# Ledger of designs, part 25: VH-VL binders against Non-structural maintenance of chromosomes element 1 (nse1)

Target 1, 232 residues: Non-structural maintenance of chromosomes element 1 (nse1), of Schizosaccharomyces pombe (q53ek2)
Amino acid sequence: MEKERQDGLSDKHKFILQYIMCRTAGVDNEQVRELVQEQYGETATVEDVINELNNSLHNFDFKIKRVQDQLDGRLTLHFQNLSGDPVSQMATPYPPVQIELMRKIIEWIMKCDDYQYSLTTLQIQKLSRKEMGLAPSVIESHLHTFERDGWLRQREGIWTFTNHALAELDAYLHNEYESNLYECNACREIVIAGYVCDCGYCLHVYCCKHLAHVNCINCNTPWANATVIGRW
Key: E = the ipSAE of ESMFold2; O = the ipSAE of OpenDDE; V2 = 0.75 times the mean of E and O plus 0.25 times the DockQ between their complexes.

## First folded at step 8 (VH-VL; framework fv_ciduvectamig_arm2)

Design v03 (from s02 with light chain T95Y; at its last look DockQ between E and O 0.59; V2 from the best seeds 0.00; counts 0 for: pae E 4.4 > 2)
Fold by ESMFold2, look of step 8:
Structure v03 (fold): chain C 232 residues (1-232), chain A 126 residues (1-126), chain B 110 residues (1-110)
Amino acid sequence: as target 1 above (232 residues)
Amino acid sequence: QVQLQQSGPRLVRPSQTLSLTCAISGDSVSDDSVAWSWIRQSPSRGLEWLGRTYYRSKWYDDYAVSVKSRITVNPDTSRNQFTLQLNSVTPEDTALYYCARDQGIAAAFLYYFDYWGQGTLVTVSS
Amino acid sequence: QSALTQPASVSGSPGQSITISCTGTSSDVGGYNFVSWYQQHPDKAPKVLLYEVSNRPSGVSSRFSGSKSGNTASLTISGLQAEDQADYHCSSYTYSSTYVFGGGTKLTVL
């Protein structure tokens, strides 16, 4: 099965690729695993198929990224365009004012006080009025669109990035918000749900659970006393 | 299908720098779902992980404590390869050196080496 | 020496089941599920048999199984065959973003 591709993609690889591409907000890894097993046999692995796809896609500035949820560790697969400005590309169907609002929301989330990495609807409304002169009804409409399109998520009016948005914005956040950024010491991915010790050692909620250490290895501070990142 | 092909000198004098190259086919050294490791093997020490390099929006490396002061692992994206540089070698650095693809950056993809180079026996002696 | 402890050798007859142990600490084998096992034939590179304690990659026989209890992981080979004669290595990821290996176990098929 790994040798079906010589200088192009097999029909089975193209089917898997299209399945992932049609789900722009991401697709559950287990659903893709079941599809891979259906197409290639019970012993086939998602890892091998995705790697073969990515070898072909990389030359065209595309890839499939595997994303681990920061809270429960669930894996999703996301089709990405590696070229261009990620904010402009994610916001291409939007009017210019909505693109600018998205850039501002990214900034406000990354610069939140108290490690929150999230904003209430009221905070967004106040900041939008102060910095952009936008009415509350306009903000509610734009937030609905961002939620529908899979860029932001909310619970009880508390907004933050989706896993899809984190994947698409990864390079942008590293480039534009280096000093506001926390990275997990276990997996090197951006942390918006996790813990940070006074010494700076940082873990996702999921990574901390699975490393099973009671205390930080650098400073011996109990993780129970560490600063919580995010509102989750 | 991923394949790792090693090259480099097999004899190095004490105090010199050991330099090995691992060429990658079937994957990219910039693949941000994996890492690229060097591992050595000797009769007295068995397998010993030395270090790795990987890309996550920027390049990272991790090195074993035992060699951290002497080791560098460098990617070369233009040639799709990565290299081991081990400074100030002694006869105790004589070993069979392997490069390997490392699945263990994201916890969710688990920590193992799925593809290995053919191995390069490096002798350090005068 | 090696951070993980394996027996230096083990032997068995064709058709038997054998178990190879790999003992570490709460900072590696005991604290995580990041244990992997490798088979190495003479003059060949290691080949992964198991990862995450018990998962088999594609193409690995179901005769190979893995388990963990406390700080000890185990590789079990059932229905021992002549081609199983090889060296076997365990490995674990650690909290400090490093890997540790066992000293290796030479399996002899009688």
Scores: ipSAE 0.289, ipTM 0.696, lowest interface PAE 4.4, mean pLDDT 86
Fold by OpenDDE, look of step 8:
Structure v03 (fold): chain C 232 residues (1-232), chain A 126 residues (1-126), chain B 110 residues (1-110)
Amino acid sequence: as target 1 above (232 residues)
Amino acid sequence: QVQLQQSGPRLVRPSQTLSLTCAISGDSVSDDSVAWSWIRQSPSRGLEWLGRTYYRSKWYDDYAVSVKSRITVNPDTSRNQFTLQLNSVTPEDTALYYCARDQGIAAAFLYYFDYWGQGTLVTVSS
Amino acid sequence: QSALTQPASVSGSPGQSITISCTGTSSDVGGYNFVSWYQQHPDKAPKVLLYEVSNRPSGVSSRFSGSKSGNTASLTISGLQAEDQADYHCSSYTYSSTYVFGGGTKLTVL
């Protein structure tokens, strides 16, 4: 905005873009807001800057996506490569065995029983040994790598997707596991933490809280009677 | 910057189909952080939201109850545009029609319109 | 489905503050904090002033503020200026994943 945009982006926009790109696990929307305000003043919005960036990035098959946390609604921004298979894109930093393991973990999470969309360390170890012949120590090492890099999160030994993973794998999950996933009726995003009513109406935990925290808006059945999706 | 350019006939006969096109520049019709809406305005009814189309790993459509049985909003990714079709029109469908972007950059909820087309006055008359 | 209720017209003198109300139901204004306000000058498309009841997009004057109580949202314009003469529309997201608009309010600056 201060300098002429020969390539469609100002230096400040490029700076903000670089800031987001350098944070592979995503960046908090509030941090970006602060950065935008620092660069452009209080009248500038994250939305405007992101829109302008995306207008440029789409020509290169890149995008900044904002993801809302399914539990608390926290917003994070993620730089996405839209070209190719998202899982295959992981091959750059990961050896083939880790890519294969990630594919398996995704499958196991998506096909797990009782709408849990999560796995314990022991389950992963057992399945990995059976299907890939990997030792427990090796699995632990790889899991730590996935956690470090923002693909998986664990709580008390229970593993599931991060918001970053959901953002990156969205198309992949729809293509490969359509019959195994739920979508939120409110925001149309994949649900790994939420509720599904007997009538089929599905909401994220956060969406449920903000839209209809007591009863299903489709059939008026209390959410207390709904099936819980995920471990949270 | 985002720009919406409307086109289509301004005169439609009763019982025919009203068709309008909204060409998008500066954004993609497949942008998974926004939705694309049609809104009309008349002196008698004010502003009225008609429907929208949007992409979230697949295409979705939402329509107002008042026109649900007659309306279709379709995306065209090849031309980066979206269209309105309203069937079996009557003089009551005479209005100024707007296309608009339903803003919500990857937000859970789409909750306001930030960019509007120039408007197209469509008259239904024999 | 039915339009939100707005006063048909309001007026004020330069420098004054005016308030425009928008009344809906528990299924729209009262059910969500997704109320937006639009300013529309003659022969122009509506322009968003506020979203989510009280948030201003970039470029919108701080003279515009919003609030909500129960099923009624309010737009307040402080320091009224001649350029504020326009039609003002409220909208709300609904439980049916649709939008509803108010009937519109004509603001005259005296």
Scores: ipSAE 0.192, ipTM 0.727, lowest interface PAE 2.8, mean pLDDT 90
ESMFold2 (binder alone), look of step 8: mean pLDDT 91; pTM 0.941

Design v04 (from s02 with heavy chain D31Y; at its last look DockQ between E and O 0.48; V2 from the best seeds 0.00; counts 0 for: pae E 4.3 > 2)
Fold by ESMFold2, look of step 8:
Structure v04 (fold): chain C 232 residues (1-232), chain A 126 residues (1-126), chain B 110 residues (1-110)
Amino acid sequence: as target 1 above (232 residues)
Amino acid sequence: QVQLQQSGPRLVRPSQTLSLTCAISGDSVSYDSVAWSWIRQSPSRGLEWLGRTYYRSKWYDDYAVSVKSRITVNPDTSRNQFTLQLNSVTPEDTALYYCARDQGIAAAFLYYFDYWGQGTLVTVSS
Amino acid sequence: QSALTQPASVSGSPGQSITISCTGTSSDVGGYNFVSWYQQHPDKAPKVLLYEVSNRPSGVSSRFSGSKSGNTASLTISGLQAEDQADYHCSSYTTSSTYVFGGGTKLTVL
């Protein structure tokens, strides 16, 4: 192993950092683990390398965040800029009307009815027409751009945040939508796919399955009776 | 290279408050990928997890049921440390107290203690 | 006392393999893969040997291995050496969102 040089990072650390940075929509944790073992040896861990990178990155308001998928538990790594307005940074290449649409879609998802935390294409079209005067064909074009760039995902016309968007928007959602969000009581991350008990105790789908709680720890009510968050 | 250095009194009278401090070097108490735990060890109970504090957009704590009514764990970001306060102590609180870095709230669900303080033996006696 | 059951002591000769058991319930060892093992020499803090049943942190010898079957986890030390003489503790995360430890096992190298 090489010691750190100039700016506190070794050449091998810089290689790992660049690999993650070049994959702006996130990179599979296992792929990075293989690279770490190739660069540092079979006993090296991704956790140690990422922690060392984050120690150096902290002074520049950057961070690598490891994100667990709320449904299947798959781990990905995401490079984040912690400074400034995250919506403006996500949307820097977009014209002003598309930036405004992104802010509105975030609001509509966070304030949707029935714990859905997702919107149909039709719902987005209707709200966009009502609040912004945008035609349906314009909305379809913008949604495809957001999907291509890794900010939104959809299944059968039902749109919600990607894991990348959740990582980038984490501080923004907590600051702007605190009263509208749920946090997992196991891992403290935002829930858009999970369960909430009548008492307010909340778990991601994966966390509930993985921790195998039969009943809610807080009120002892079976999880089978809990309200479903999200559409999945 | 993370190091945890403990300090605090070794003798406490019954009914008083036990207070210990854990100073952190090589990491930050506000780092949002770990937690900071207190664990004690005695001949009668072995190792016993007491509680933790951690930062994820805001500060959280978790406490063992056995001490929940008497325990407080507080971070101090300006000094990069965290403290244990255990109220109304009895001789059964006599133990070797450790602070530890806790991986148990990481997204990967690792649930282990990778760095430990040197330990502080606290005797509760009149 | 402890929520997890370990033998109070085990012994072995240099070069042999030994196994230390850690028995819990379906609410901890049996229900999860969140078992970890710690080595503690006299007058020193515990040091993690294994996490998630069988994973070794950086710097831990491959002579230490772990497994789990049902409600029982096992630590195996192969090629026993004099410096392995220490106390060994298991721990698990629980369905009550707490940590529990075993009572500890004193390993004597003969």
Scores: ipSAE 0.317, ipTM 0.702, lowest interface PAE 4.3, mean pLDDT 86
Fold by OpenDDE, look of step 8:
Structure v04 (fold): chain C 232 residues (1-232), chain A 126 residues (1-126), chain B 110 residues (1-110)
Amino acid sequence: as target 1 above (232 residues)
Amino acid sequence: QVQLQQSGPRLVRPSQTLSLTCAISGDSVSYDSVAWSWIRQSPSRGLEWLGRTYYRSKWYDDYAVSVKSRITVNPDTSRNQFTLQLNSVTPEDTALYYCARDQGIAAAFLYYFDYWGQGTLVTVSS
Amino acid sequence: QSALTQPASVSGSPGQSITISCTGTSSDVGGYNFVSWYQQHPDKAPKVLLYEVSNRPSGVSSRFSGSKSGNTASLTISGLQAEDQADYHCSSYTTSSTYVFGGGTKLTVL
């Protein structure tokens, strides 16, 4: 790799960094791989480039985080600002009412009953009207904004966090909702789609499939008897 | 560039505690993209992974079964370093000790070592 | 926790291809694709050659390749060179969130 580093990063590394930064909802690992290979040749790896970038970024409280999808294992890269409250950082693009709504939605998702970690549109509308006095049409508009910007995803009217949101909110969720979250025993990430065994052992759907697809590796109970986390 | 610099005593008496420090440069001990491990090497046992510490919104420690009851790996964020403590040492603990970074750029699994310290020969002898 | 099994030594002439095996169990080599290989010269720390069975970090020669079948991983060095004379170590992540190493293999270039 060409280390023409005046400020610690080569122009090619800066280019790759810019590419990742411009994609606020995250970028597919394979796209970055292709870019890295284009810039440095086929022998270059995403891991090496990202490591070098992170070695520089940490001095400025930035990070590129690789997130694995909890269902299918798809890898995405996310540029993160580690300074301050990530929810408060949303104040730049969003009005105060939207920030408050996002905080509420996060709370509602995290405190959902039966480990659902998701909400229906109707639930959000009902809760928002009750607690914030917001009209359904206004809520719909804000939800679309959150979806567009990569914070929330919906399937058939069921809303939950995106991988990008999980990446950005990781510290926030641990700090504010520690008693309401599960961690994967395999990869130590928050679980919103997975299984929890009666013994307490917890895995993402993907982690379960690849590491212990039949029985809990802790107590040997079949996963078929485990509690499902999330709606997926 | 990442650099690991080891320090600590090279001679430890039986039943005492072996203590080593690994100073990190070019990375942060609290960075949630990597883990920090201790590995030792001896002619009789080859390379042996001992344990690691890493941060994922909270601190985690993993230890080898062979030393789990005697080992502690601690981070020091103020000095950007991590330490090894091995209690109740015996001559069998005589080895070349390495600190290493577990590579994994915030991946689900950390599974290999990309940067190593210079190594510290620790002799357990009366 | 038992070490992975490697041959104690292998040898080859310059230009030849040699293979080093690493045999484990279903809880390590057979359980994951998280096998890594390291080269270690005298009085040096180990250097990673391969990770995830067959992936090369930047700067590692294409002469080094890896494969896995069942509980056995293999490192192949093609076009053997004098500089390849070193100790080679395999490692694997385990189902217990630990690492295990092989016993190491001494490669002599004749």
Scores: ipSAE 0.450, ipTM 0.806, lowest interface PAE 1.7, mean pLDDT 90
ESMFold2 (binder alone), look of step 8: mean pLDDT 91; pTM 0.940

Design v05 (from u02 with heavy chain A107V L109Y; at its last look DockQ between E and O 0.40; V2 from the best seeds 0.00; counts 0 for: pae E 4.6 > 2)
Fold by ESMFold2, look of step 8:
Structure v05 (fold): chain C 232 residues (1-232), chain A 125 residues (1-125), chain B 110 residues (1-110)
Amino acid sequence: as target 1 above (232 residues)
Amino acid sequence: QVQLQQSGPRLVRPSQTLSLTCAISGDSVSDDSVAWSWIRQSPSRGLEWLGRTYYRSKWYDDYAVSVKSRITVNPDTSRNQFTLQLNSVTPEDTALYYCARDQGIAVFYYYFDYWGQGTLVTVSS
Amino acid sequence: QSALTQPASVSGSPGQSITISCTGTSSDVGGYNFVSWYQQHPDKAPKVLLYEVSNRPSGVSSRFSGSKSGNTASLTISGLQAEDQADYHCSSYTTSSTYVFGGGTKLTVL
């Protein structure tokens, strides 16, 4: 009985898998490419190794998802659970009040007005007081924990989802917030940083820049006139 | 290594449905970084992209305008395959049919990096 | 669908450089950088040579290069060899979210 045959994966594949699994916030695709070439030789590709891992993982409702950053297009790899309740899985180490707060923050981000898909610290404090009775210092502590654990990110007190959170929550957001959700017409991923044309055609910031095209392909209106999604 | 193996009938009568299958090894039909396309080649029209299917949180399809009313591209996750169905065929549908892996979805390169071996389908009376 | 225009044939002697053109419109070649090139030997499937105008996949000879100016993309083959005798196809993604191909160019190595 060989170790490689017990689960259908070689020891080198398992090493790559563990490397990705241990990096909850995601791992740079180029960093994994270098690791793959170190383990398998210069002709090996990340794409082939990830495909082989996913063939094994899919039978157990897991996968490695490649995520493109919505602003700069940087590719990262994320280990993902395809089954169960993503919010409960994401928040399993937390006490019930933190799980409840995470569910509320997701709701508040998805239902925010003016296409923001983000909340200030003050907005979160106000909403959590109103809906949960939590003090500001308690909120600051919980937000720090969510940031540390790679579920939320902030810039100047403006909070939104990380790429990891978007990957884990993908099915949940589609199921629970379909009417509040924008998808990129180029890559079909959820948009929290991008543009939506008056005709409804929607692109991530990077997807819009990556296309060598100034106008919306659906209605020929300049992207400069489109509604901005997110705060970036 | 990714390989695409085609199968299906080589002779189809006019007005019938052309049905071809592409089996995938070395990748998954549900790989959400790629798409799965059908392309045909004939002397009169050269290479012609017909359509694709792909998975991004749910299944999507895109079809060429010229065949949109008659074409379906279906994934089969249990067999790791995808199929082409082209309804109401005419002799103008006689062509060499290829399946191919499409890089356009996740990385926006919009090219076909792996191709099947080709299946010559003749539509005649 | 917008067809891309390629010359029907091109010929060159071993060691020469040749260029194959692919002319489209502002809705494909001119509007996007999503031009790719394929080599096809008789009775074989096409094989990608270039994508995104000028990028070479792993394993493609550096003798193959690409460029674009306006609505015209070009494939250049330097140092022609007998093995280069094949059909060459260009392709572009379009503003209608479809692919279009050129008519193909038969390259003969003299």
Scores: ipSAE 0.264, ipTM 0.684, lowest interface PAE 4.6, mean pLDDT 86
Fold by OpenDDE, look of step 8:
Structure v05 (fold): chain C 232 residues (1-232), chain A 125 residues (1-125), chain B 110 residues (1-110)
Amino acid sequence: as target 1 above (232 residues)
Amino acid sequence: QVQLQQSGPRLVRPSQTLSLTCAISGDSVSDDSVAWSWIRQSPSRGLEWLGRTYYRSKWYDDYAVSVKSRITVNPDTSRNQFTLQLNSVTPEDTALYYCARDQGIAVFYYYFDYWGQGTLVTVSS
Amino acid sequence: QSALTQPASVSGSPGQSITISCTGTSSDVGGYNFVSWYQQHPDKAPKVLLYEVSNRPSGVSSRFSGSKSGNTASLTISGLQAEDQADYHCSSYTTSSTYVFGGGTKLTVL
């Protein structure tokens, strides 16, 4: 690899860092892999580059986090600011009303019934009207903004967190909604798509498939009898 | 680059507590992408994983069954280090002790990529 | 947990290929593909050679390869060189969220 500058990063590393930083919703690991190979050749790895970047970034309270999709295991890289409250940090690009709405949506998702960790458009509209007095059209506009910016995703009118949102809100969710969340026993990340066994053992969909696809590793009960977490 | 620097006493009396410290540079003890482990090596037992500490929005600890009742691995965020405490030591605890980083950038990558220099700890009266 | 089983020693001549086995149980080597191999020279800390059975970290020679069948993982070193003389250790992540190591293998290059 190219020799590092005195500031601890080579120009190529800085380029890669900039590439990741410019993609606020996260970047596919394979895209970064291709970039790394273009810059350093076929022998270079994303892991090495990310490690070196993080070795420098930690001094400034920044980090590149690799996130694994809970369903298919797809890896994405996310540039994170570790200083401050992630929700409060949203105040920079969003008006106060949108920040408040986002806080409410987070709450509604985390406290929703039956382990769904998701909301329909209609539910969000009803709740927003009731609690914030917002019109449906306004809600639609804000939801579009949140979707565009990579905080929420929707499928057929059902809304939930993106991988980027989970990464950014991880500490916030643990602090505010500890009693409302499940953690994967395999990777210790929050589960919004997975299974929870009657014995309490919990796995992401992907983790279950990869590590213990037949029975619960804790009590040997078939996963077919487990409670499904999320709508997927 | 990541560097692990070990420190602590090299001689411990039987029934006392073995204490070691691993200072981290180039990374954070609170890095949620890695874990921080203690491993020991002896001629009779080879390499033996003892335990680890790591942060995932909260602190976790995992310990080997063989030492679970006697071991504590603690992080120190203020000094960016983590420690090993092994209580009620016997001559069987005489070994070369290593601290190491457990690589976890990828969720299912379980291996040790950085190691301390090692500390020979002798348990003797 | 008991250590993984490795041969105490293996030897080979320069240019030859040697294989080191690592045998565990269904709770470790046979349970996951989280087997790693380490090279250790005298008075040095172990260095990772392979992770996830067969993946090489950056900087590791292609002469090192790995495989697994059932409860046994294998490290193969091709084109044996004098510098390969060292101790080799296998490791496996377990279903109990712990690590287990092998007993280690001393490789002598003749």
Scores: ipSAE 0.250, ipTM 0.737, lowest interface PAE 2.5, mean pLDDT 90
ESMFold2 (binder alone), look of step 8: mean pLDDT 93; pTM 0.948

